# Miniprotein binders against q56y42, part 26

Target 1, 350 residues: q56y42
Amino acid sequence: CSNNTSNITTFKPLKLPLFWPWQKVKMGPLSVSPMGFGTWAWGNQLLWGYQTSMDDQLQQAFELALENGINLFDTADSYGTGRLNGQSERLLGKFIKESQGLKGKQNEVVVATKFAAYPWRLTSGQFVNACRASLDRLQIDQLGIGQLHWSTASYAPLQELVLWDGLVQMYEKGLVRAVGVSNYGPQQLVKIHDYLKTRGVPLCSAQVQFSLLSMGKEQLEIKSICDELGIRLISYSPLGLGMLTGKYSSSKLPTGPRSLLFRQILPGLEPLLLALSEIAKKRGKTMPQVAINWCICKGTVPIPGIKSVRHVEDNLGALGWKLTNDEQLQLEYAAKESPKSMIQNIFQTR

## First folded at step 13 (miniprotein)

Design s44
Fold by ESMFold2-Fast, scan of step 13:
Structure s44 (fold): chain B 350 residues (1-350), chain A 98 residues (1-98)
Amino acid sequence: as target 1 above (350 residues)
Amino acid sequence: SPEEVLQKLDELFKEIQEALKRGDLEAVRELLLRLWELVYRILEEAREKGNPEAIELIERFFEIFLRLVWAFEYGDMEAFKLLLDELKELAQEIKRAL
C-alpha cells in the first residue's frame, strides 16, 4: 500500500424515503413517524368487542409501537362506548405516563386527539374546555394536535364558526402545538384553512377515511387540496376495518356488526385482494403491510388501529420499504375494477 | 314466521327509542346488536326466496346501520336519531318488498 488508500466516510441524508420510523414526516410544526396508530378500538364495545381485561395487551402493543420509533398516536374524546366514554384517552394517558421506554421523555410522543362537534358545544369557551378535559384524561399539559372531529356545516353552520374559534384559542393558549380537522370534505377544508390563516393559525392536518377501499373522487380531491395548501392527510381505516388483511373469507368472518359489512362487501373485492396477495408474495410482505405502504406512498400518514401485539408487529412491517410506481398503479387499477368499496363516513362533508 | 320476525323488528326500533329517551346507552348498545342479528336473518330468508328487491333494500339498510353505529360510538346522538329514523322508514320498505 503506497498511501493510495482513501478511507473517507461521508454522512449524507437518505436520497429516497424508505419510510423508516426515523425518516420523519413534516406535519405542520411537528415531525412524526411515517405511520402512526389509532385507538378507536380502546373502550369500543360495539364494533371491536372491547373488554377491560384487554388493557394489559393494549399496553404491551403500545410499548412495542413506541420501541419501534412510532411517535404519533390518535385518539378522541368520544372514543369509548356508553359509560366508557373517554376511555381511549384515559388508557393512552396511563400508558404514556407508565412507559419505561420513554424514560421521562413523555413530551416526545405526539398525541393527536379529536373533539366531538356535539350539539351542546355552542361556544368557543366550551370547546376550549373540551380540550382541557382531554388533557386531564390524558394526564399531559399539551397536545401535539387538537382536531375538530367533524364539520357541522351541513346542519349547524353558525356552530362551526365558534368551534373554529375554539381551535384558534387552543393554539394561542398553548394547549395544542398544532390544529387539525377530521371528516372535512374539499369545500370545507379550503374554508377552514382560509379562516385559520386570517387568525395566524396554520391548519396542520386533515384526517379522512383513505385506503385502497376509500379512494373515490372526494378522497382524491381532498388529497390534492392538502398537497396544494401544505396540509398533511392522516389516513384512517387504512385496512378497511380489516377487509384488506386477507384473513377473512365467507367461512371466516369477524365477530360483531363488522361481519355483516364483510358479507356485503368482501365478495366484491376479489380483484383488489388478488392484487394485494400477489404483490405481498412477490415482496415477502403481508397484505396489510402492502395496503398501509400504499397509503404512505400516496403521501399520507396512516393510523391503523392498535388491537393486539400481533397486529402492531405486522403493521410495523409496512415500514422500511417502498412500493414501485407500477405496483401502486396495479393496486389502484384493481381497486377500480372491484365492484365494491367502503361506505363513506356520515360525518364527511362537501 | 316472516310476520313475527318483522313485528320483532318494529319492537326493537321502539325499544331503542325508549332507551335513548332515558339515556340508557348500555341498553341502546345491546339493542343495536339484536337489531343487526335480526336483519341478517331477514337477509338470509330473502336470499333463499330469491327476492332481489328485498336484498337491495337490506343492503342499503346495513350501509345506514354502520353509519348509525359510527354516530353512536362518536356520541353524536343527534346524527344517531336522524339515522335511526331513516332506518325505521327503510324497514317499512323492506316489509313491503317481502
Scores: ipSAE 0.024, ipTM 0.488, lowest interface PAE 6.4, mean pLDDT 85

Design s45
Fold by ESMFold2-Fast, scan of step 13:
Structure s45 (fold): chain B 350 residues (1-350), chain A 98 residues (1-98)
Amino acid sequence: as target 1 above (350 residues)
Amino acid sequence: SPEEVLQKLDELFKEIQEALKRGDLEAVRELLLRLWELVYRILEEAREKGNPEAIELIERFFEIFLRLVESFEYGDMEAFKLLLDELKELAQEIKRAL
């Protein structure tokens, strides 16, 4: 007749709260919150519809993240629409400089930017200058993590060696506290790790697409290598562009052109979305919170995108708790029953 | 030959459009990488020959190409088609400058 069961308090072993923002995760020499945030949408007029009128809301979202102990923010020198002017970095730099929560404590923020492997960046000196340009736009003296945005190994292997030397010089000159890579597959990840080690530079992070919708053989292999080599995996698109939020279905598509991709993928995601919904309901959490928490449970640091105050508020609820091993397995089995529909980045290497 | 390289460029644009029309996103991904690689070879040759007009157009091609890649990753196929058409037009300008 009712779900009122007598509350028999069984002694439960005391465990520390898991994934609280103050329980920092090691990322090379850095201590970061268990979840960070990405700024891909900032300045992106074409795909996200960015307008300068949105800056106040984005700044509020940034402040909310800081207030709640988030200290990792990921950006890139290629982010933002226009003539590659680094608009995302400029916005992040402005928000850090103007921050109420960071007044006098700007060094508490770990800024991770990504340097594009542009075809015209042909010398290590040019790549170091790319880092200096990012520091200028961000209005900071040192980056937390300087990352190579993608590998050139498949088309310009000599350029890649030059870019790797650039990363080493950034580190040696103190422009970055740590170095990382993005979209590196298993083979190239080992190669750069070993190269950097010969130069006395630890490889701190590997950023790749990783989520319940992006758990293919390559992701698992990259994670295994990261664990073996002491590299932290930064998981981007942990919500599958919003497909794992539960706010969309075949009959409730997002507004705009993105709905074309969602129409192809969403009908096949029912088992995964049901499992996320069931666990979320059982835990008093949202589906995005469960999906993000799963990434953290796998030992990654997810960087969901900051788009609004509402999104930050929701994503913060992914912290302070942990999925059980059985819940993680339930989600993974449900994901196997759903189509693996996220395409790898075009620059994702072997 | 230079003519063969430019024909391969035209062929890649056609193959991308055909793959997109049939919804083969993995094929689109592979073809986009091949297009990037091919245009990179064209850039190297333009630099070796000392052609600043071609170099400027090719660098602009890569700027737009990165936006095309972003639209593909985001799943905005309308933006993708618009940018692909811009790249086809720019490829013809590059061809004339070579």
Scores: ipSAE 0.804, ipTM 0.922, lowest interface PAE 1.0, mean pLDDT 88

Design s46
Fold by ESMFold2-Fast, scan of step 13:
Structure s46 (fold): chain B 350 residues (1-350), chain A 98 residues (1-98)
Amino acid sequence: as target 1 above (350 residues)
Amino acid sequence: SPEEVLQKLDELFKEIQEALKRGDLEAVRELLLRLWELVYRILEEAREKGNPEAIELIERFFEIFLRLVEAFQYGDMEAFKLLLDELKELAQEIKRAL
């Protein structure tokens, strides 16, 4: 925070937005951009190799997203390396507070954070305090969406009811504008929706792994339930850990510790990667743009990760156009022909 | 019995390592959830008995376990193996504190 951005006013030609206001997506009481961004990599020293020297570049990527109309940013109190100190939330909060692009309109950003179902969060009051701690780290007075990070139904059903009551209290106290869940399967999604409804709290969002590599029976059932109940599906890992970018193939594997996983999976993705490549070339788009656009066409809000200015620039090109129904079917057929898919989250419920 | 629960803990670590050797990632996923569930039961018992040393070690176990889950989901198998070994060592400390 040694670099002060000067408030210089210069005349520039007006840019057309990547999407119009009427193309924003309803998410309960919220109006969000058709694509958001996730901040999992921010503060993740162990797996992504985060270093504080990267903060300036990450802030530039954040500003680029804002400049192009992105208003949804997803984080979690468990994101970052070490002792669960909320590093991702702290970085997002700093970037929002210091943003010259927002110029005092910090409340126009929709922050979606996820509260971990830690085994020591045993009272609704503790869960409300988790929300207050996230607000402190983010340096904001109210969250756009407060989300339960995973269900405890399979191992601690009594804890889950306590955490649900915590979400109710966050909403009633005005700490969050909307509530959501993550990694909830079809059965459990209906149960929480009904529980919250009896308390007068609408369930606005369900965040699950959803992509051309993760569109199995359960994902399709979740999407169907979301549509029926007026819940918006937030699709995480829309690029399948980078496997859908076209940067990797069986002949061009990534270096380092992920190469073994990619070597096992990528050969099984050839039909899908070919279909993505063909549509991208026909459209004058990149493979990641096509993969993200597919998620948007399915009525979900994808949240690809912010890792660099270059990644944000590319992902923004997923906006302002739509795949035809025939192109969507071509991709879905190719995905079905591909024998490999993403492993679901350990906490993904029934 | 407590001895049977601790035996199951050792068995799950072994099963996870064997599944990983086979490249059976779906089996690893299911065994990780079973490990989480078992350690959760151990935490409940430690709370009932009022054992603060065991509670502190088990809570740290869960913190490291979440990093293990992230490594697994991200596909970093070297980080996964290192974290799994750390959890095995911590499990031995938990056994001694119980």
Scores: ipSAE 0.841, ipTM 0.934, lowest interface PAE 0.8, mean pLDDT 89

Design s47
Fold by ESMFold2-Fast, scan of step 13:
Structure s47 (fold): chain B 350 residues (1-350), chain A 98 residues (1-98)
Amino acid sequence: as target 1 above (350 residues)
Amino acid sequence: SPEEVLQKLDELFKEIQEALKRGDLEAVRELLLRLWELVYRILEEAREKGNPEAIELIERFFEIFLRLVEAFLYGDMEAFKLLLDELKELAQEIKRAL
């Protein structure tokens, strides 16, 4: 630590934001940061190893994101270990309520939650009540985005219409500022858009798996439809479960149960990992920052998971710069030449 | 036929285990959706017949099933196997309640 002996002043250096207000993206009536964060790991004891002792670090990570202009946080009523108790929503709600950075400005946070298409949610009223339960757990009066977590079209098309009516009612009652969907393919996305439009409800967002490991024909078609209809694509798993971080290779596998999946996929990713590494070195950035920046350059809003302060610090470096068109093409070509990709969610529709 | 439906349930569990043993993750994905769809039909029938014991067990099945799906997508095959065994046991309880 060195003292500044030239001035005795209370003046603090002005810190420039990572992005400017005009760089926020439109998402229906909302104005959101170019990147958000997901909270899937929060409360997940079985797969991520969540423990209550981690809450202080997760809260610090949340505050760091807010301090750097992030205003979009994605959660779900199905997230967390236990009997569907909404633990992720409860943690997010607690952090928003207790936030020192948000004192008096809790409404600056855009909370996007997802309502599960549980087989017992058979009335529009039950679905509206699911929204009210999420609001209670989050301790807020209105959601930024209320999302249907998956489509029932392939197995229960009549249930899907009931759930869509629930989304309409949430919007009309002012419980949500906007409505969205998750895991909707091109055909179902057009159908729900048209259904909602005839009822005066705009479809704001479509959340799907989208990354350099998940940019197949279907994802590109979804993106094209989103652009045509004025829907914002929210890209989940932008780092491919960590496979795009550069921390793992066929010779450096993760320890434990996940090593089996990584053994099958990582050897097929070498062209993509090399391209990511090359661009990262050229730009003075990390591989995760390049992978997230690519999602942003494609016009999507990525939501990498909050797991630690370090994770948030690294991901924030994806903001404030842009890959060139040539760099984007280099990455996309390398991805197409890689023989392996991510498996899709079982509920991903056509 | 209730007997045919229950036989299909047992066959799907067997097919999932065999696909997993082969490392055929796309087959596992497809079979998990088929299992979800089949159990959804079983729930509909239990509701039509007014069988509250079966309904409660089937709803529990779906709760565990969603965790199984998370384990599969996360790549935790040990958690997947453990949850799959739990679902197989619960399926036997569902059969007895039907």
Scores: ipSAE 0.846, ipTM 0.937, lowest interface PAE 0.7, mean pLDDT 89

Design s48
Fold by ESMFold2-Fast, scan of step 13:
Formats: C-alpha cells, structure tokens, sequence
Structure s48 (fold): chain B 350 residues (1-350), chain A 98 residues (1-98)
C-alpha cells in the first residue's frame, strides 16, 4: 500500500520514494517512471514456459512495481502463445482491474500496447478496431500509448500508410493519449514523424532494442533523431535476454531453451561482464541494476521483463542513482572489446 | 509465374536450414524476412483471385511464423526447428490450395 503522507515521527520516519516526481520522464502528454516493465513473458507457454499457476506471482510482481512508483507497462496484442488471443493484454488488464495498490487509481497506470502489422489488417478502420480489441482485453477506456509494432515499408509500403492513418484516427478519437512505433530505423522514424506531424499528431515514442549489447551505429542514430525530434526512446531487452545479469558466463551456462543462444554469445562477453561486475561491486549494486541504469543515463526508458517478484525487486534498484560519465564510458569500451552482440529484430527498418 | 514463386518458397526454406546449420544467424535473419515478404506476395495474389481456402492457410502460416520469429529472437533453436518444419508442411498445403 503506498502512503502518500508528509507526516514524520521520531520513531517512524517518512519513507523516501525511489525517485521524485521531477525525475519522471516526459513522453508527449505523459509523465512516466524512469523505468517501465515489459510483459512479453506473460502467457508465453512456448518460450518462457508460462503456466496459469504463475499468475499469483506475476500479480505480486506487478503490485511491487506499482508500490515503488512504476507506472509504465508495455504489452502487445501479439503477446502470448496460441491463436493471437492477446493473453498478455488480458493478464495485465486483470491485474490492473484487481489491483489493491491502485484502489480506484487505475488511470494512473500508463499502458503501452503494440498493434501487430498483420497482413490482414488492410484498412485504417481495421487498425482502429485492433485498438478497440486491445482496450477490451485490457478492460480500460483509453491507452497511454498506442504503438505500431513494426514497419511494413520493405514489403508493403501501401499497408504502412493505412496503418499510420489508423494511428491518427486512434489519437483523434481519444482511444490513445499518445502514439508510438516499435522497430523503426532512422529513415522510417523521420518519415512517420513527418507524416503524423502534417496531420496534427505528435510521435511520442520509439521502441527499439537498446542495451550494452545493442548500442551499434544504428541505435545511436535512432537515439540522436529521437533527441532532435522530441521523441522518447523506449529500450527493450535492456539486459540482453538475461546475458547481462551476471548469473551466467561461458563456464556457467543456463539450462533449457536459452542455452544455445547463450553458448553463441556469452564467450565473447567476458570483458563487458567483468566491467559490469567491477562497477556493481564498487557501487554496492547488482549487474542488472548497472546495465539498466546505463540505459537510463543514455536518456532512454528501459522496459525489462516482469518474470518474478525477485526480478522486479532487483530491477527497482536501478533507480535513485546515476553512473558517472567515466563509468558509462568504461562500460561502452568494454562492450566494444566484446565482439558478440544481439541480433536485430527481423522487422527493424533502416 | 505461380510455379516460379512457389519454387522460390522451397528454396528459401532450404537456405534457412543451411544457414542455421552454419550458425549464421545474420543470414537466418535476412532469409526469414525474405520468406515473410514472399508469403505476403502470395497472400496478395490469393486475395486478388478470391481463393478463401488459400487465404485461410496463408493467414495461419503468418500466425505460426510470428512464433518462429520469437523462437529465433529468444535463441530456442529446438522450437525454431519444430516451427520451421510446421511452416514447411503448411507451405505444401498452401501450394495445393492455389
């Protein structure tokens, strides 16, 4: 239960928040926490091993995030295993509706969902209906951010214009407070910004893979464009699917589905993992906290995945402090010394 | 020609398998996008010809393809291979419906 009181006693001092209101990040008309959380794993039976028995722990993790001032939660209509039934959105909606921590403040949560560029979404009206379907699954009247999940520019440029018109209509109809995009590269980011601007719609967010494992020339160009155009970069996979946690190394691989990816990448990451470990130890922090804090220091809003109470508790420790410029540079040089990096999303544009 | 397009579909599945065998993940990424693009063109043609059976199978293909893309990104190559085989079987059904 969050107590928003200014009362202080000699026996029970006022608890300080992890961050102050003026440290919230502006994203168009929205004011969001410096870090959000992603819900990709929720309902993912195939790759994460989701089971309904996990719902209680996921709800507890969600409540812990809310209690500590987190107000940004990212999901997508394509998230979850099966027949594209929006299981991640349904779980998030249930947790928001049932939240004991919110207690009538459900509107304080900024829900960012992503609408898939499915090949059968051929009209702007169908795309608006996708937004309405997401609202129904989430059990809310308005989204914080409505996002286009990927660009169709390389294979269906006419479909992309239709989807952009759908975003315009969502905004004009008040179904979303802000619009954003995901997996847009530098060229397409400028094009959609200009398209929306001529129609009176600000582009508020750009979500891309961004971390110490994904800070190549293209990511830096996207960040530069975001800064120039007043767009907030939302950084997904800020921990490199767990490779930056320090739990694993080339001599200590995970068991299960992820072991093949880790076997390919971890051996090359030793310089970066060492630098993360050294800075974490110096700061009295964990390696994930340092990696997430680096994303925040770069001016992005990272959205690590909610998988357990333990993960949320640890990730919250990324807030309330900042890496020095020297520490940031040390991590970036170590990342350059580590030749292995994350593969880009197949829909990432130029 | 329709036969030429379907031949390219078979070639892409083979190239994806060969790239995966080499551990060339960048090549797999590029080939997956080409496969998506090719199947998208097949869908457009099926819509123009008014073939509901083919359209239903192709939309099912895209649903499974998105799961394949997630498996690839997550690095689960066992799930990737299973889904790739499922897509290859579905591609044969699509060919028969065209």
Amino acid sequence: as target 1 above (350 residues)
Amino acid sequence: SPEEVLQKLDELFKEIQEALKRGDLEAVRELLLRLWELVYRILEEAREKGNPEAIELIERFFEIFLRLVEAFFYGDMEAFKLLLDELKELAQEIKRAL
Scores: ipSAE 0.805, ipTM 0.922, lowest interface PAE 0.9, mean pLDDT 88

Design s49
Fold by ESMFold2-Fast, scan of step 13:
Structure s49 (fold): chain B 350 residues (1-350), chain A 98 residues (1-98)
Amino acid sequence: as target 1 above (350 residues)
Amino acid sequence: SPEEVLQKLDELFKEIQEALKRGDLEAVRELLLRLWELVYRILEEAREKGNPEAIELIERFFEIFLRLVEAFWYGDMEAFKLLLDELKELAQEIKRAL
């Protein structure tokens, strides 16, 4: 017999944040979390199997990211299945508007959207209107970053100048806080940087495929140009479409239509997957966390995709620590010894 | 000539299918960019001639093409093949409208 009393307390031991405010990265006028998240899967019925019944779980994943200090979310006006209806932007806008975690601080979220270089966007005014349409779908008054999704230099150089003028006007009208580009190579990065500079507009971000599976000569040159010009590199596909997770091997392929891609690439990745596994075990981390942390250590801002609460929870473990220079070199050497890598985006320029 | 451009379009679809069959993803990437560039030239010509039916079909081609590019990036070869067949059918409609 004892006098047991249950004390109800709403106090929980404070957990340290995954990163401190001074560890946020500068991106022009913006201060962003060291990692963001992409929303490509949201509204993608054909490839990812999006269903509206998933919205509650996706919103929970979004809230978990916010709760842990993530303030950068990347989307595009071309994302989602259907006739260019901006489903990914609409979902992100809804989740921001309805967020209980934000409590009226919706403007603290940095929304980065990408405007497609559609062949029918032939005037700077049409491109500004594309920005206004994105703002309407997102239900916000100003974007953190307005990005040109790809360069038209190789097939429509005159259209590219028009689209660049559109970016200038978006910035001047206060529709975007910062301007960026996606899939621009080192030569085109210099050209747009210089063009925008003559108009008084800083180029703040360059989004490219960058990971341990996408660290070839061109990626390294892009990173070098970004560092020289004060541009922040946003690294997309930091996990190589799941190939760097350690869940798959040549004997353990994913089921379904992606198995052919994995069958072709995974056998060549064995040295890299081994190095990732060894470092992950040594650090008490997962292989995806190591792969994302490598992108952060290179000075980039990775944007892994939001797919589930579990995936966000795992990816958040990439924060709050850093790989040593020796660990980074070990991973980079293993990547060079791996004869397979990701195919570059078709719009990736020189 | 228009006939030469349309012949190149048919050739690119065949080359993409053959590259895909042999698993040459880098060749598929290069051929997809060439297909995009060729169809862009067809769109410019349709605008110059003032052909609204052809322009609408070509713009729809580009919408589906972007989905094809996503399927290729994601590695969904079943979706890729279905979308490629859809684009081949639409290319025949574009030829009839030109």
Scores: ipSAE 0.837, ipTM 0.932, lowest interface PAE 0.8, mean pLDDT 89

Design s5
Fold by ESMFold2-Fast, scan of step 13:
Structure s5 (fold): chain B 350 residues (1-350), chain A 98 residues (1-98)
Amino acid sequence: as target 1 above (350 residues)
Amino acid sequence: SPEEVLQKLDELFKEIQEALKRGDLEALRELLLRLWELVYRILEEAREKGNPEAIELIERFFEIFLRLVEAFEYGDMEAFKLLLDELKELAQEIKRAL
């Protein structure tokens, strides 16, 4: 809701885009911007403090992303602190429908939603109906990517197969242009890829926590498998929940609700934060821009969260340039020398 | 036995509270998954026995559990603690309905 972001947008070279059409990333049958945005905060009253009075600001941030060529937006039917009412999807749908930048071209936006593996979704028909419910909330006739939000393999392997059949039916019925998964590890990715292939359905995307704070052996193995199988890795939490922004350090700890997590992890991140700061200063960029650019350089599509016009404006500066191999190695070495990393999602599989 | 399963539920909540007290985030991650798996087994049994009131309570448990998982991943341990207490109370209601 600041006029400064509008002024900065008009100052940017409107005749020169942040990235060119040939720099778009292939994701199955889709062509997406090198970076997308996530909408987890939208409708999240408990953790982010969402209020409906913020809708105008969030819509302005969405429009700014569109104006700068961003066409990938990630959401989920479980997002929002209401009674599983899909508030994030409803907000994204409203913004797409009302968009002045899109007008009649709402289909140019690639919407990637995630369907929760709720314990009561026990039939493939129920899972297809979950997709239809998401389409209704989003007010669109087809999703870019329909994703299974997490695997049930470790606790409900029979439910897993049912959910996979649901993804197949979504694709066959034309409800989604592509299918993907979230929080799947290397072994489970191969299994679903092969299963879907027997049904004539390509696996398009694998969304996992991936950043300079989540670059362990398993993440690298997932990336390797994705490359081999033609799957695009969508990297969530590319800024480590904000720990890679440079706003916080061991000498500048937060005192908010997230202070316990940050105080436990930040002191162990000094080598990485220093390397990020040095490269950012050398490049005339911000630390978040460097951290996001690193994810892009690794061949992933990061989806930082849209929380404000300022956040979108800053994150857009991650586009249009590239870290050198030496800069990437410097960051990776510093990350390995940092004794702390992010905790993985509880549903992250092997 | 059903009594053994419910004892395991109480013990998991105690282990989660102890891990929370010492700030052991990796232990919390593993214990939360174990709690999810255990409650999933309780749901399967409630369905098999045809207990609609228990099923409704367990489904509400999972809705709150997903909010707790979000709080954990976001790093809001105060919200986590509040939701954990809510889940403990709901677990007692589930026991009474079984």
Scores: ipSAE 0.842, ipTM 0.934, lowest interface PAE 0.8, mean pLDDT 89

Design s50
Fold by ESMFold2-Fast, scan of step 13:
Order: sequence, then C-alpha cells, then structure tokens
Structure s50 (fold): chain B 350 residues (1-350), chain A 98 residues (1-98)
Amino acid sequence: as target 1 above (350 residues)
Amino acid sequence: SPEEVLQKLDELFKEIQEALKRGDLEAVRELLLRLWELVYRILEEAREKGNPEAIELIERFFEIFLRLVEAFEWGDMEAFKLLLDELKELAQEIKRAL
C-alpha cells in the first residue's frame, strides 16, 4: 500500500495526480489503476437476473475497461447462484484469456478473488485447495490478490486461525502475489496484520463497504489503520447499490423487489443527493462519477460493479480529475446531514 | 441445553420477521448474525456427535443463508422473504435429524 506523504512542497507545473488510469497506485507488491471493477453480478440469476445470453455484453464492458487502463478486477469463489456457483470467476477467466486487447499480456491484469469462510472449510489445506479451484476457474497460474471473504472471529475464532494459515500457505507456494481481507473491522485488521507479519506475509489490502453512504466513525478508523499499516483500502459498493446515481429519489422510486429498501433510505438522502447533483452539474460530470471520485480522493480504490457497457463508460469518467478539498467537505457535510446510511455486511467485524 | 438452543432458533426467526415488518433493517442485520452464530453452534454439536444427516442439512442451511444475506444487502425483500421461509422449513428438518 502507498502512503506517499512525501510531496509537501514542490514546483508544480502540472496539478497531479488527477487519477488517470495510467497513474497506478501501489497495493503491496502490485501496481493497480486508481479504480477497479467488481464482478458480483456475473452469474447471479436470483438477484441480478443473469443469463448466459448477457455474456457478450459483459465481455464488451470488460474490454472497454481494459482499453481505458483498468487493470484491477475483483471477483469471488462464491459469486454465482446455485448451479452457477463460481461463474463470475469462470467468466472473468474466459474474458482475460480471449482478450484481443491484451495480446498475450494476460499477466498484466490484477485478479483479486475472495475465498468464502464456509463453515466446512476447517483446514488450511482445504483453503489452499479453494485457491487452486479459483485458479482453475480463472484459467491463470497465479492470482494478484487472494482474499479472505469475511472474518469468523465472532463465532469461530479457531477456524479463523486456520483460514489465516491458508492465506500464508497460498503466498508461500506462489499461488498469490499478495493477500488481503474483506469485511474486517479495526480490531481484527490489526490482529491479522500482525499474525501475517510474524510469518513473513504482508497484508496488502482490506476490502470494506466505503462510500458517501458508508463513511461513519468505523470506516474512518479502518482507513486510518490502513494508512498506518501500509494497507490499501478497496472500497466496495461505492455507489450505495445505485442510490448515489441520481436515477432515484424520494419522488422517483424504483419499481420491483428493491423498492422497499429504497423507500426506507432515499427520503433521508435528500441533502447528499442535492450536493452530488450540484457538484456534478458544476463539473460537467455525473453523480456516480462524483461519488466514485470522492472515494479515490480519500485514498481508497473503489470497485464499482460491471453490469453493462454504459455503466463502465460512465464510471470511467470518474478518472482524470479531482474534487477540491472544499467539494469533498461539502459532500461529507451533506452526508452527515443525511440521516440514513447503508446497512453494513453482517460479517463486518469490530 | 439442546432444547434451549433449538427454541432460540425458532425465536430468532420470529424476531427477524417482526423486525422486517417494522422496517428495522439494523435489527434484521444483528438478528441474522445471531442466527448464523446459533446455527454454527448447532453444526459443531452435530460434528461432535457424528450425525451426518444433521451435518448435511446444516451445511445446506448455510448455503441458502448466504443467498439470504445477499438478498438482504441487495435490498430484494421478496427474495429475502422466500429464502427466509425456506430456511425456516429446513430448520424444522434439522431439528428432526438431531
């Protein structure tokens, strides 16, 4: 993780960084684009309505991201519903293998996958085998980042130690270039960092829900610890499941199964949505671009979901510019004035 | 006791339904974690006793539970209710297998 606070005063002919895709950020031994993409929707039939007929569109969206310098793609071994379990990894692997834009440079893509802390993964060997299974589905020899999907500390602390040993073995065997965690809170993040450090394994990333709707005291504390320990925060759900896109408001609710969630949260978000809209209009940007840019300004690497070519096109516009400190404060003040926020993952630890 | 643990399982399902009805999503989140933790303890007991039928049902419970968690986080309350009903029925099968 890069904590570059070294540029106090310099001659500045150019205002850099502007978060261009080629201005890579450090994530342990890795160099990644300032924004990546997540693939949760790929293979999710129940909640997103995935069908294999969508694969061509998803491949086009993936290629567009690559063409624009995105090199970080996040997936998980648990992504995909029912019989399509692991489908997200299979599709990502296929798209990387078939990519004409990469032309044999498939190793330049940083693949971050997450291994589920299933209650039946009780040995370090089983966890290493989970990594090997992901490599097989992805059709690659080595992962960029192997991540533990959630902590078992609150219900199975002995299982957690076994899973941590699995991460150590993945790294030592060269199956992953770096290791990370997801849904780890401040206390557990320090504990795993120290556990891995004593075994010669650096912790490169902590993936947590982080956005203008998820910037409470705990998120700020996690960010502070990441900065202190040289860990890069990967921010998931940077658009609050679409609530920060501007498509929805108290007066424009979605129809369908998700309307209940949106009805409960959107009325409280008026101050934040207004601030996002005003800054977007002033900057000639979209509300999602402003929300993502804010995450990057905080030193995180957001991973919005790849759902369509249009979403990728829009999200790419979050790069190549930077919110001013005053604009960041305006958004943060508006977020604090908004009484609703995202519900945290049930496995988010202390 | 085992009977007390199983009674707590039924109570958690009722509490989740009540919290959902009143729109208390933070309470639903906390109750889902408590349900996960309780079922994990039931799995540990089934493994210690060497009960393969119960273990198989409990592992299936966890697979469906993770889909329930995804539905909750995605905000699909119709899928959430459907999966919660499936888990409630499966919990009764688990009780019979114990």
Scores: ipSAE 0.827, ipTM 0.928, lowest interface PAE 0.9, mean pLDDT 89

